# Ledger of designs, part 14: VH-VL binders against Putative bifunctional riboflavin kinase/FMN adenylyltransferase (ribF)

Target 1, 179 residues: Putative bifunctional riboflavin kinase/FMN adenylyltransferase (ribF), of Geobacillus thermodenitrificans (a4it50)
Amino acid sequence: MKVHEANQGLTLPGSVVAIGAFDGVHQGHQAVLRQAVERSRQLGVESVAYTIDPPPRCRFQGSRMLTTLQEKLDRFAVLGLNHAVVAHFDERYAARRVDAFIRELTALNPREVIVGQDFRFGRNREGDVALLRRHFPVRIVQTVCCADGQRISSTRIRELIERGEWEQSTVLLGWPLSS

## First folded at step 22 (VH-VL; from b1 with light chain L94I)

Design e2
Fold by ESMFold2, look of step 22:
Structure e2 (fold): chain C 179 residues (1-179), chain A 117 residues (1-117), chain B 107 residues (1-107)
Amino acid sequence: as target 1 above (179 residues)
Amino acid sequence: QVQLQQWGAGLLKPSETLSLTCAVYGGSISYYYWSWIRQPPGKGLEWIGYIWHSGTTDYNPSLKSRVTISVDTSKNQFSLKLNSVTAADTAVYYCARDWGLYAFDYWGQGSLVTVSS
Amino acid sequence: DIQMTQSPTSLSASVGDRVTITCRASQGIRSWLAWYQQKPEKAPKSLIYKASSLQSGVPSRFSGSGSGTDFTLTISSLQPEDFATYYCLQYDEIPWTFGQGTRLEIK
């Protein structure tokens, strides 16, 4: 897997791009990322995980990261991603115009962009799926739930870890807990 | 084909407020940025600021304390106010469509604003 | 702020000549540079975006090249309607900034 900074200007002749913070690369994230790998193979193009480090919730709200960046990238590689594009998330990145993100995606020539249903981007979260669809084909991935019907999320996993529920947190995460 | 038509008062006294409006025809104001640019007589071009259709703005630091850009999506229009003008604000003012892939691809016809006496 | 410096400031040429105008940025702007043509009493007209992409309806005698800090506008065979002032614009980092202009005059 090749790792790129978002500002490096990676250009591809075609791609499938999955976008997210992917903190922990939990089973819900794995569903998205595996879909990107499968779709890229079907379309004869390369798969890309576009990710943000640190996750916005961790940066703005002090939430604990479930993985280091390197651990997250290693998990992408295990899942079969061809590329990871890492955007450094800071105040400057959060203030960017929506078209800064459109520029980065355009260079990847996405045949499909895969996002969660509530995906937003750019300053004041002014970028939305409708804007993305003006430029790219977009697939929205549904929320993944565990067997008891509760959503799998990084927040839920952090709560379980804080309560000492190690086995359940590992089940939702799908990897050994980060050290 | 997108066309920008602009209007507003062209003669001001020092300390007055410059006010210009730009109407967008042949396209929606939504999903683009919209900028104002000015050009003093015989001189180059200076970007003033932009607005997104949500109302979010950013301004050239040189003018930020005096400038306000507004948008009215129901009228497909956006506007410029520049407070406390001086002779240095005499210029032709342009509105333009602003997009990060294409830069300023459509321009208004220009409005000469003269600050006198 | 990114300073954009055009060269030459003024240039005289004849119909049929090949003309080259350069623009240099004070820091890297990748390829986010546009070129504009402006005739007296008129709004600027978009010629080139993203350093080398020709705007719709612009004659193929216009071309752009460069990346990073150094950029060039070329007119391969000058026509009578090409006598104008040309501006570059960086649109990589706010505030957007223009070069000071290059006035292309008939010899």
Scores: ipSAE 0.771, ipTM 0.886, lowest interface PAE 0.8, mean pLDDT 91
Fold by OpenDDE, fold request of step 23:
Structure e2 (fold): chain C 179 residues (1-179), chain A 117 residues (1-117), chain B 107 residues (1-107)
Amino acid sequence: as target 1 above (179 residues)
Amino acid sequence: QVQLQQWGAGLLKPSETLSLTCAVYGGSISYYYWSWIRQPPGKGLEWIGYIWHSGTTDYNPSLKSRVTISVDTSKNQFSLKLNSVTAADTAVYYCARDWGLYAFDYWGQGSLVTVSS
Amino acid sequence: DIQMTQSPTSLSASVGDRVTITCRASQGIRSWLAWYQQKPEKAPKSLIYKASSLQSGVPSRFSGSGSGTDFTLTISSLQPEDFATYYCLQYDEIPWTFGQGTRLEIK
């Protein structure tokens, strides 16, 4: 897997792009990423994982980071992504217009963009899937739930870890977390 | 096809507030940024600021302290206010659709605003 | 702010001529450069976006090239209706900034 910094010149003739913070690369994230890989193969293009680091909640709310960038990238590679694009998330990035993000994606020539439900982007999270669909074909991956019917989320995983429930958190993650 | 039509007072005295409105026809104001640009007589173009359809704005630092851009989605309109005007604010003011892929692709017809004592 | 410098400030040409206008940015703006045509008492008209993409409805005699800091607008064969003032615009970084303009006059 090739790793790229956001807006550093990566251009592709076509791609399938999965977008998300992907903190923890848990089962819900994996569903999105696996779909991107699968679709990329079907379409005969390369797959891209577009991610941000640190995760917004970590940057602005002080939440625990579940996965280091390197761990995240390693997981992406295991999942078969051809490219990872990493955007450094800070106040400047958070303040970007929604069309700045659209422009950024344009360079990847997305044949399809894969996102989770309720995906938002841009300044004040003003960009939504509806906006994204105005510019790219977008596939929304359904929320992945655990056996008890609850949504698998980074927030829940953080809570489990904080309570010392490592085994449960690992189940939701879907892979062994080193830290 | 999208069309922009603008109106507002064309003659002001110093210290007054400039007020212009731009109406969008042939398309929704939603999901676009909308900008104001001005052009002093015989001079170049200066970007004033933009507004997202939900109300988020950003302004040229040169005018930020005096500029307010607002939007009325119910009327499919957005407006410009520039307070404490001086002769230096005399210009033709344009509204335009603002999108990062295309820049300013649709423009209003322009409104001449003259500030004189 | 990013400064945009156009050259020349003015030029005279004849119908059928090949005309080239350049725009230089004070810093890299990648390909986020647009070209506009403005006729007297009229609003600017979009010609080129993203440095080299032709706006819909614009004649193919217009073309844009360049990336980074140096950009060019070319009119392959000047037509009577092309005499106007041309502006470049960077829209890579707020505030958006225009070049000072290039007045294209009839020789």
Scores: ipSAE 0.906, ipTM 0.946, lowest interface PAE 0.5, mean pLDDT 96

